# VH-VL binders against Stromal cell-derived factor 2-like protein (SDF2): the designs that were tried, part 14

Target 1, 181 residues: Stromal cell-derived factor 2-like protein (SDF2), of Arabidopsis thaliana (Mouse-ear cress) (q93ze8)
Amino acid sequence: VEITYGSAIKLMHEKTKFRLHSHDVPYGSGSGQQSVTGFPGVVDSNSYWIVKPVPGTTEKQGDAVKSGATIRLQHMKTRKWLHSHLHASPISGNLEVSCFGDDTNSDTGDHWKLIIEGSGKTWKQDQRVRLQHIDTSGYLHSHDKKYQRIAGGQQEVCGIREKKADNIWLAAEGVYLPLNE
Short names: E, the ipSAE of ESMFold2; O, the ipSAE of ESMFold2 at other seeds; V2, 0.75 times the mean of E and O plus 0.25 times the DockQ between their complexes.

## First folded at step 4 (VH-VL)

Design s25 (from a3d with heavy chain D31E; framework fv_acimtamig)
Fold by ESMFold2-Fast, scan of step 4:
Structure s25 (fold): chain C 181 residues (1-181), chain A 120 residues (1-120), chain B 106 residues (1-106)
Amino acid sequence: as target 1 above (181 residues)
Amino acid sequence: QVQLVQSGAEVKKPGESLKVSCKASGYTFTEYYMHWVRQAPGQGLEWMGIINPSGGYTSYAQKFQGRVTMTRDTSTSTVYMELSSLRSEDTAVYYCARDLYSSGWYEDYWGQGTLVTVSS
Amino acid sequence: SYVLTQPSSVSVAPGQTATISCGGHNIGSKSVHWYQQRPGQSPVLVIYYDSDRPSGIPERFSGSNSGNTATLTISGTQAMDEADYYCQVWDSSSDVFGGGTKLTVL
């Protein structure tokens, strides 16, 4: 199944099987922006992300997302964008990953390059991918380090510059918009 | 071996701008961040900001916001730091220094420094 | 803003152990790095990630970090170790340096 612009997806971390999650709890340090974590449950209303293009591109709802495309991911419930910047992440001291802005406020810190592992022209469900943050060059990453204060045992999500097995993600559950003909 | 070679000493008058260069060699230029740190005579180290040479993204210390600009040229493996509206308090040795990466964020290799004197 | 506090000077006799402290609120939760600077020279990294040594740095140099204090320890101190020493952490989006400690040998 194709993942098209406008689709709402859950991103599953391949190694841990946790889903990319956000909530209205801000980081207690760093940027103070809304936190992003890994959540162990598959039944989680806070794990949906809407696939959006960068403003000013020709991409429209229902278009396939090409390998190497620069995209934005909007948290469905809070309307904020998956974001990174040159702030240290709370547990590991890597690059902080947060949620920023709203429907009318977005900046370059919301831009991620989709990297499809192996061969493949467009993004498909269950395909191994990396998301590389444009400004920092960090790959969206997770690991077994847990937050006790922020997320009650949910895992840290951060950015790292090295390509590792721990920065592979899959589009798992979702509400997939049909591919334009 | 990793080397960072900076431009030569400058003498400036108050109100002028300075632009210091730092040419990197011995490693892949776009795979490491670069910091700029200064040191006034007899004083300690003061961080000015950081640049990612890959995309040119920058983050500056609050004190220098609006006066500092960091850029890079990937074809020459060179980073630049420009500081405007110079004051006598800007007299310092200016260093570029490479960041090995996050997880502590530290400067592993330093340039030789560029002395900038701001006086009448 | 985050502040690192170092003593302005430390004196030690040759062959003795020098300790340089770096104080900061909950600094044990951060990674501390240490630099050596001789007069007229660029800083040189001597300890990173609290206790790791770069290649070429003598085993005499060690570090620790716990609670509110990080410590640089130089055992069997030699005249060549005389320099200014700076601790450093990354706090949020900024590099923070301690004020520096002048180590005098003799």
Scores: ipSAE 0.382, ipTM 0.806, lowest interface PAE 3.6, mean pLDDT 90

Design s35 (from a3d with heavy chain G55S; framework fv_acimtamig)
Fold by ESMFold2-Fast, scan of step 4:
Structure s35 (fold): chain C 181 residues (1-181), chain A 120 residues (1-120), chain B 106 residues (1-106)
Amino acid sequence: as target 1 above (181 residues)
Amino acid sequence: QVQLVQSGAEVKKPGESLKVSCKASGYTFTDYYMHWVRQAPGQGLEWMGIINPSSGYTSYAQKFQGRVTMTRDTSTSTVYMELSSLRSEDTAVYYCARDLYSSGWYEDYWGQGTLVTVSS
Amino acid sequence: SYVLTQPSSVSVAPGQTATISCGGHNIGSKSVHWYQQRPGQSPVLVIYYDSDRPSGIPERFSGSNSGNTATLTISGTQAMDEADYYCQVWDSSSDVFGGGTKLTVL
C-alpha cells in the first residue's frame, strides 16, 4: 500500500529485522536528547512514526510521499521528531540519532530525504528505502551492536555517510491513511 | 592525490574581518566534512568548527560562536572561513583539514596553513 | 568541557622507545587519534582509531587506549621523529586536542 502523509508506520531495518524505536529515556552522553534504538519485537507500541512534511510545503494529509521528498518522522507516543546532528553515537562513534522537539518545535535537524531504491516514484509498504539526514548527509543506519545495559538487546541506531546494506529500511506495520487520489 | 590548498598570509588590524579559502582536489568534495583548526604562535591546536560541504551545515566551537562563519562553493570545491572582530589574540596559523566521517571524527589531510597576523 | 592532558615534553635517546601519554576521563571509551607536527609544517595523522596506522607511517609507530590514558609509542626512535605530537578525540559535538608534547631525540 501507499504510504501517505499522516500515516503512522513502523520502520524495519532490513538486515536485522529490528524496528526503529524510541522511548523517553535520554542518552547518558552526547546531546542528552531522547534516545532512538532498534527494537527486536514486532509488537511494540513505541515503534510508530507519523510521516509529516517539512513546514511550509503544500503536502496534505493523505498525499503520496514522492521519491526524494524531504520529510519528518514524528514519534507517535512522545510527539518528538526523528533527529540527527554532529554528536557522536554512544557505541560506534557515528552520528547520533535522537528525538527532538514537539508538535510546535521542529528544526532542520528533523529533515530527512526519502530515497527509494530502484525506480519507484512514491513510497510503498515493504519498499527498500534509505533515509538521508539533510544537515549531516548521514544515512539512517543500524547494526548488530547492542546496548549492554538495555533489557531485550536493543541495537544502536545512528547515522553513517556510507551507503551500505545496513542503511536499508522498509515500512512494515502501520496505520496507513488512504491515498487522496 | 588529496590536496588542500589555502590562500596566502594576511596582515589585519584589530576590528577587521578575515576570510581564508581552502581549495580541495583529488577527491569528491561533497563526500567529506571539512574542519577549521588554528594554532597561535608557540601554542597548540585549537578547533574552530566543521562544515558539511554537501549541505552547507556548520557547527562551531562555543568560543567562536557569533564571530566565525564557514561556507563553501561546490562549483570550485572551496571552503571558506571568515572570522570577524579580529583581536591581537587571533594571530595564528589557520588550517583547513578534511574529516573522513565514514571512518570517524579525525583530520586525515591538512592544508598548508594560512598565517594571519593581527596587529595595529 | 572535555580536557586531554599531555606532558609538555619527552626526551629519548636515538634507538630507544618513546612513549607519549594522553590523559582523559574514561578516554578508553573514545577513539583517539594522533598527529605529528614538525616545525613550520602542517600536522600529519600518524595513528587513528587508537592503534591504526595510515599508509606511509612506519610500523615503529603504535598506539593503545584504555581506562583514563591513551599512549603513542615510537620504537627505535630516530632524529626525524623530533616533532610536537597531539592526541585528539571527538567528544560529543566538539573536536578536542591535547596540549601537545614536544619529542626531543638527543
Scores: ipSAE 0.467, ipTM 0.837, lowest interface PAE 3.0, mean pLDDT 91

Design s36 (from a3d with light chain S92Y; framework fv_acimtamig; at its last look DockQ between E and O 0.82; V2 from the best seeds 0.00; counts 0 for: pae O 3.2 > 2)
Fold by ESMFold2-Fast, scan of step 4:
Structure s36 (fold): chain C 181 residues (1-181), chain A 120 residues (1-120), chain B 106 residues (1-106)
Amino acid sequence: as target 1 above (181 residues)
Amino acid sequence: QVQLVQSGAEVKKPGESLKVSCKASGYTFTDYYMHWVRQAPGQGLEWMGIINPSGGYTSYAQKFQGRVTMTRDTSTSTVYMELSSLRSEDTAVYYCARDLYSSGWYEDYWGQGTLVTVSS
Amino acid sequence: SYVLTQPSSVSVAPGQTATISCGGHNIGSKSVHWYQQRPGQSPVLVIYYDSDRPSGIPERFSGSNSGNTATLTISGTQAMDEADYYCQVWDYSSDVFGGGTKLTVL
């Protein structure tokens, strides 16, 4: 099934099987921005992300997301954007991944390039993808390093500037909007 | 071999602006961040900021915010650091230094330095 | 603002072991990198990620990091090791250098 703009998806980290998660707990790392973690459960209301275009594009609800497109991912419950910047992540010291802004406030730190592994032209459910942060060049990444305080044992999500097996994600569960046309 | 070659020494008057260049070779320019670090005579190392040559995104030390601008030219593999409203205390050797691609936040290769003297 | 504290100077006789400390709050949870700067020269990375050596750096150089103190150790110290040594960490969004330690080999 096609992943279209406006779809609410869960992103599963291929290697760990954890889902991309956020809630309104801020990092203690100095940014104070909302934390983003990997969550082990398949049933998690805090793991839905709405696929949105960057402002100023012609993309509309129901349009396919093309390989190489620059997108934003909005956390459904808190309305904040998946974000990164030149700040160290709390456990590994890689690039911090956070949630920033709201429905009316977004900046270039919310922009991610969708990289589809293989020869696919558009994003599909269960397809192996990478998300490369535009400003930092970091790939959305996770690993088997767990928080003890910030996320109660949930895994670190960060950005890393090297392509690795640990930065492959799949759109797993979701409310998928029908493809236009 | 990795090389960072900086522009030559400069003498400036207070209130003027400085622009130092750093030309990189021996690696893929856009794969590595670049730091700028300065050192006043007889003093320690002071970080000024960082640039991602891919896309040109920058982050500056708070002390220099509003006075420093970092840019790059990918066609020449060159980064630039501009510092405005110069004061005598800006007299220093200015270094560019490369951050490692994968796991960074340290300076693995350094340019030769550019001495900037600010005096009336 | 995070602060790294180094002794201003350390003296050692040729062939002896020099130790240079770098103090910081909970520095053992951070990755510490070390630079050597000889007079009139650019800094050179001698230790990264607490204890790893770049290629070309002699095995006499070693590092450790635990609790509130990171340490650079130079065994069998030679005259050529006379230099300023700086520790460094990335603290959240900023590069932080120690004040530097002048190593004198007499």
Scores: ipSAE 0.543, ipTM 0.851, lowest interface PAE 2.4, mean pLDDT 91
Fold by ESMFold2 at other seeds, look of step 5:
Structure s36 (fold): chain C 181 residues (1-181), chain A 120 residues (1-120), chain B 106 residues (1-106)
Amino acid sequence: as target 1 above (181 residues)
Amino acid sequence: QVQLVQSGAEVKKPGESLKVSCKASGYTFTDYYMHWVRQAPGQGLEWMGIINPSGGYTSYAQKFQGRVTMTRDTSTSTVYMELSSLRSEDTAVYYCARDLYSSGWYEDYWGQGTLVTVSS
Amino acid sequence: SYVLTQPSSVSVAPGQTATISCGGHNIGSKSVHWYQQRPGQSPVLVIYYDSDRPSGIPERFSGSNSGNTATLTISGTQAMDEADYYCQVWDYSSDVFGGGTKLTVL
């Protein structure tokens, strides 16, 4: 099934099977913005992300997301945007990935390029994808490095400038908004 | 084979602007961040800011916010640093330095430096 | 802002071991990098990630980092090692350099 603007999805890290997760717990270092982690369980209401276009574009709810499109991902429960910037991530010292803003406040740090691996033209549930941050050029990334105290048992999510197997994600569970005519 | 070649020395007056160029070769220009670091005569290293050449995204040291602008030209693999409203305290050697791509946020290759003298 | 403190100078006899300290609050939780700057030249990376050497840097250069102190160690010090040495960390969104240490070999 196609991923459309307005769909609320979980993003599964292909290699570790952890889902992209956030909640209202700020990083203790770095930006102090809301933390983003990999969560081990499938049943988690804090792992839903709404696919949104960049402001000022013509895409509307129900439109397919084309390969190479710039998108935003809004955390469903907190309404903050998946975000990155030139801050060191807490465990690995890579690029920090956080949640920032709200329904009416978004900036270029919330913009991600959708890269579909292989020959796909539009984003579909079964496709391997990367999300490349526009400002930093970092790929959304995770690895088997876990927090010990603040988000115990959850994986670090960060940005990495190199293409690696550990920056492949799949749209997993979700409410997939029907494709427009 | 990695080279960072900077523009030549300049003499400036207070209130003017300087613009230093840094031409990169021997690697994929847009894959690496570029730092600017200066060194006043007889003093230590002072970080000014960083640019991602891919899209031109910048982050500046607080001290220079509002006076510094970093840009790039991907067609010539060149980064520029412009510093406005010059003062005598801006007399320094200005370096461009490449950030290592993989991790660690450190400068693995440095340009030869550009001496800028600000005097009246 | 984050501060790195180095001694202004260190003096060593040829063939002896030089140690250059870099003090910072909880620096042991950060990755420390070291640069050599010979007179009239650009800085050159000599240690990264606390203790790793770039290709072409002699094995007599080593580094360590724990607690509140990182250390650059030069064993078998030679006249060519006479230079300024800077420690550096990336502190969240900024490069931070130490004030520099002039190593004199006499």
Scores: ipSAE 0.442, ipTM 0.820, lowest interface PAE 3.2, mean pLDDT 91
Fold by ESMFold2, look of step 5:
Structure s36 (fold): chain C 181 residues (1-181), chain A 120 residues (1-120), chain B 106 residues (1-106)
Amino acid sequence: as target 1 above (181 residues)
Amino acid sequence: QVQLVQSGAEVKKPGESLKVSCKASGYTFTDYYMHWVRQAPGQGLEWMGIINPSGGYTSYAQKFQGRVTMTRDTSTSTVYMELSSLRSEDTAVYYCARDLYSSGWYEDYWGQGTLVTVSS
Amino acid sequence: SYVLTQPSSVSVAPGQTATISCGGHNIGSKSVHWYQQRPGQSPVLVIYYDSDRPSGIPERFSGSNSGNTATLTISGTQAMDEADYYCQVWDYSSDVFGGGTKLTVL
């Protein structure tokens, strides 16, 4: 099934099966912005992300997301945007990935390029993709490095500049809006 | 081989701006961040900021916020640092330095440095 | 702003071991990098990630990092090691350099 703008999806890290997760708990150090982690459970209301276009484009709800498109991902429960910047991530010292802003506040730090592995032209469920941050060039990444106390058992999510197997994500569970095209 | 070649020494007056270039060769220019670091005569190293040559995204040290601008030209593999409203304390050797971030960020290759003297 | 503290100078006789400290709050949780700057030259990376050595740097250069102190160690110190040495970390969003240590080989 096609991933369309307006769909609310879970993003699963291919290698570990952890889902991209956030909630209203800021990083204890670093930016102090809302934390983003990998969550081990499949049933998790804090793992839904709404696919949104960049402001000022003509894309609308129900349009397919093309390979190479720049998109935003809004955390459904907190309304903050998946974000990155030149801050060290808490565990590995890579690029920090956070949630930032709100329904009316978004900047270029919320912009991610969708890269479809292989020759696919539009984003589909269970397709192997990467999300490359526009400002930092970092790929959305996770690894088997876990928080010990707060958020125990959840994985670090960060950005890294190198393509690796650990920056492959799949659109898994979700509410997929019908395709306009 | 990796090489960072900077523009030549400059003499400036207070209130002017400086613009130092740093031409990269021997690697894929957009794969690496670039730092700018300065060193006043007889002093230590002072970080000024960093640029991602892919797209031109920058982050500046708080001390230089509002005075420094870093840009790049992908077609010539060149990074530029401009510092405005110069004062005599801006007299320094200015270095560009390459960074491939990882778990601790470091400068693996440095330019030869550009001496900028600010005096009346 | 994060602070790295280095001694202003260290003196060592040729062939002896030089130890240069870099103090910082909880520096053991950070990756520490070291640069050598010979008089009139650009800095050169000699240690990264606390203890790793770039290609071409002699094995007598080593590093460690624990608690509140990182250390650069030069065994068998030679006259050509006379230089300024800087420690550096990336602290969240900023490069932070120590004040530098002048190593004198007498």
Scores: ipSAE 0.482, ipTM 0.833, lowest interface PAE 3.0, mean pLDDT 91
ESMFold2 (binder alone), look of step 5: mean pLDDT 93; pTM 0.944

Design s37 (from a3d with light chain S94Y; framework fv_acimtamig)
Fold by ESMFold2-Fast, scan of step 4:
Structure s37 (fold): chain C 181 residues (1-181), chain A 120 residues (1-120), chain B 106 residues (1-106)
Amino acid sequence: as target 1 above (181 residues)
Amino acid sequence: QVQLVQSGAEVKKPGESLKVSCKASGYTFTDYYMHWVRQAPGQGLEWMGIINPSGGYTSYAQKFQGRVTMTRDTSTSTVYMELSSLRSEDTAVYYCARDLYSSGWYEDYWGQGTLVTVSS
Amino acid sequence: SYVLTQPSSVSVAPGQTATISCGGHNIGSKSVHWYQQRPGQSPVLVIYYDSDRPSGIPERFSGSNSGNTATLTISGTQAMDEADYYCQVWDSSYDVFGGGTKLTVL
């Protein structure tokens, strides 16, 4: 099934099976922006992300997302954008990944390049993909390093500049909008 | 062999602007971040900021915010650091230094330094 | 802002072990990197990620980091090791350098 602009998806980390998660809890220091983690549960209302285009493009709701497209991911519950910048992540010291802005406030730190593994031309459910942050060149990444003071053993999400097995994600559960004719 | 070659020494007057270049060779220019660090005569190392040559994204030390601008030219594998509104206390050797391609956050190779003297 | 504290100078006899400390609050939870700067020269990375050596750096150089103190150790110290040594960490969004330690081999 096609993932189109306007679809709300859960991103599952291939290696750990954790979902990309956020809620209105800021990082304790550094950027002070809303934190992003990997969540172990399959039932989680805080792991839906709306696929949006970069402002000023001709892409509309229901259009397919092409391989290599620059996109934004909006956290459904808090309306903030998946974001990165030149700040160290709390556990590993990699690139910090956060949530920033709102429905009317977005900047280039919200821009991610969709990289589809293999020969696919458009993004599909369960397809192996990477998300490369435009400003930092970091790939959205997770690993078995857990926050000790967060309930449920949530995992660090960060950015790294190398392509590795640990930066493969799949669009799993979601509310998929029909492909435009 | 990794090399970072900086522009030559300069003498500036207070209120002028400085632009130092750093030409990289021996590696893929866009795969590594570049830092700028300065050192006043007889003093320690002071970090100024960092640039990602791939997209041109920058982050500056708060002390220099509003006065410093870092840019790059990918066709010549060159990074630039501009510092405006120069004061006598800006007299220093200015270094470019490369950051690793992975988690980064340290300077593995350094340029030879550019001495900038600010005097009336 | 995060602060790294180094002694201003350390003196050792040739062939003896030199130790240079770098103090910081909970520095053992951070990654510490060390640079050597000889007079009139650019800094050279001698230790990264607490204890790793770059290619070309003699085995005499080693590092450790625990609690509130990181340490650079130079065994069998030679005259050529005379230099300023700087510790460094990345604290959230910026580089923090120690004030530097002048090593004298007499």
Scores: ipSAE 0.301, ipTM 0.771, lowest interface PAE 3.7, mean pLDDT 90

Design s45 (framework fv_acimtamig)
Fold by ESMFold2-Fast, scan of step 4:
Structure s45 (fold): chain C 181 residues (1-181), chain A 121 residues (1-121), chain B 106 residues (1-106)
Amino acid sequence: as target 1 above (181 residues)
Amino acid sequence: QVQLVQSGAEVKKPGESLKVSCKASGYTFTDYYMHWVRQAPGQGLEWMGIINPSGGYTSYAQKFQGRVTMTRDTSTSTVYMELSSLRSEDTAVYYCARDLYYSSGWYEDYWGQGTLVTVSS
Amino acid sequence: SYVLTQPSSVSVAPGQTATISCGGHNIGSKSVHWYQQRPGQSPVLVIYYDSDRPSGIPERFSGSNSGNTATLTISGTQAMDEADYYCQVWDSSSDVFGGGTKLTVL
């Protein structure tokens, strides 16, 4: 199944099987912006992300997302954008990944390059991908470091500049919009 | 470097309210959560709640919901814990503690010196 | 409400390894902190995130967390290690402390 602009997806971290998650709880360190974590459960309404183009492009709802495209991921429940910047992540001291803005406020810190592993031309469900933050060059990353304060067993999500096995994500569950012609 | 300095010991009567302060220094006050934990004489540690000094968000332990209030003043880098309707069972040492879990993971968790509150009938 | 269970006391001879357990349902899925408290003093963090040591804490302190039991291990135990030790986790919306273990070095 094709991942199209406007689809709401859950991103699963390949190594840990945790889903990319956010909720209305800010980091107590670094930026103080809304926190982003890895969540162990499949049934979680806070793990849906809407695939959006960057402003000013010709991409429209239902268009396929091409390998190497620059995209934004909007947290469905809070309407904030997956974001990174030059602040330290809470556990490992890597690049902080947060949620920022709203439906009318977005900046370049919300821009991620989709990198499809292998020879795929467009993003499909269950494909191994990396998401590289444009401004920092950091790859969306997770590992088995657990938060104590956010919720039971949730894992750190951060950015690192090195390609590793821990940077691989899959689009797993979702509400997929049909592909345009 | 990092210091948490609490207000002095207090003696209260049942039914009164308590307000303890905790002044932070040596770090960026708004970057770390602050906890309040108490310890009754000869007993263990009991968590009361947490405050984010940046946004003012609070979360309280169910046992204290409705009679505890946590606030902060960013101009003085101070957090406050107010407990109302005091009972003799509220006699305890009250601690503030900086939350390491929301930091870069490289710093120590710091505790204030404690404030002894005695509630006498 | 989540509950952490610790033994009330542990005794060890100087130089021996002390082991303090912290029991909780599926505690291995949570992050465990350990605090040391001497009488009349504030608690001091000795282990965080299951197994990490703050700067200034001796290398003889270590931690592990798996299944239903987290463990604080103190190798080469010294008289200065006599204290109450508390384990702690975040469960959903609140911190939960164990009842504490008094360590005696004979």
Scores: ipSAE 0.006, ipTM 0.492, lowest interface PAE 12.5, mean pLDDT 85

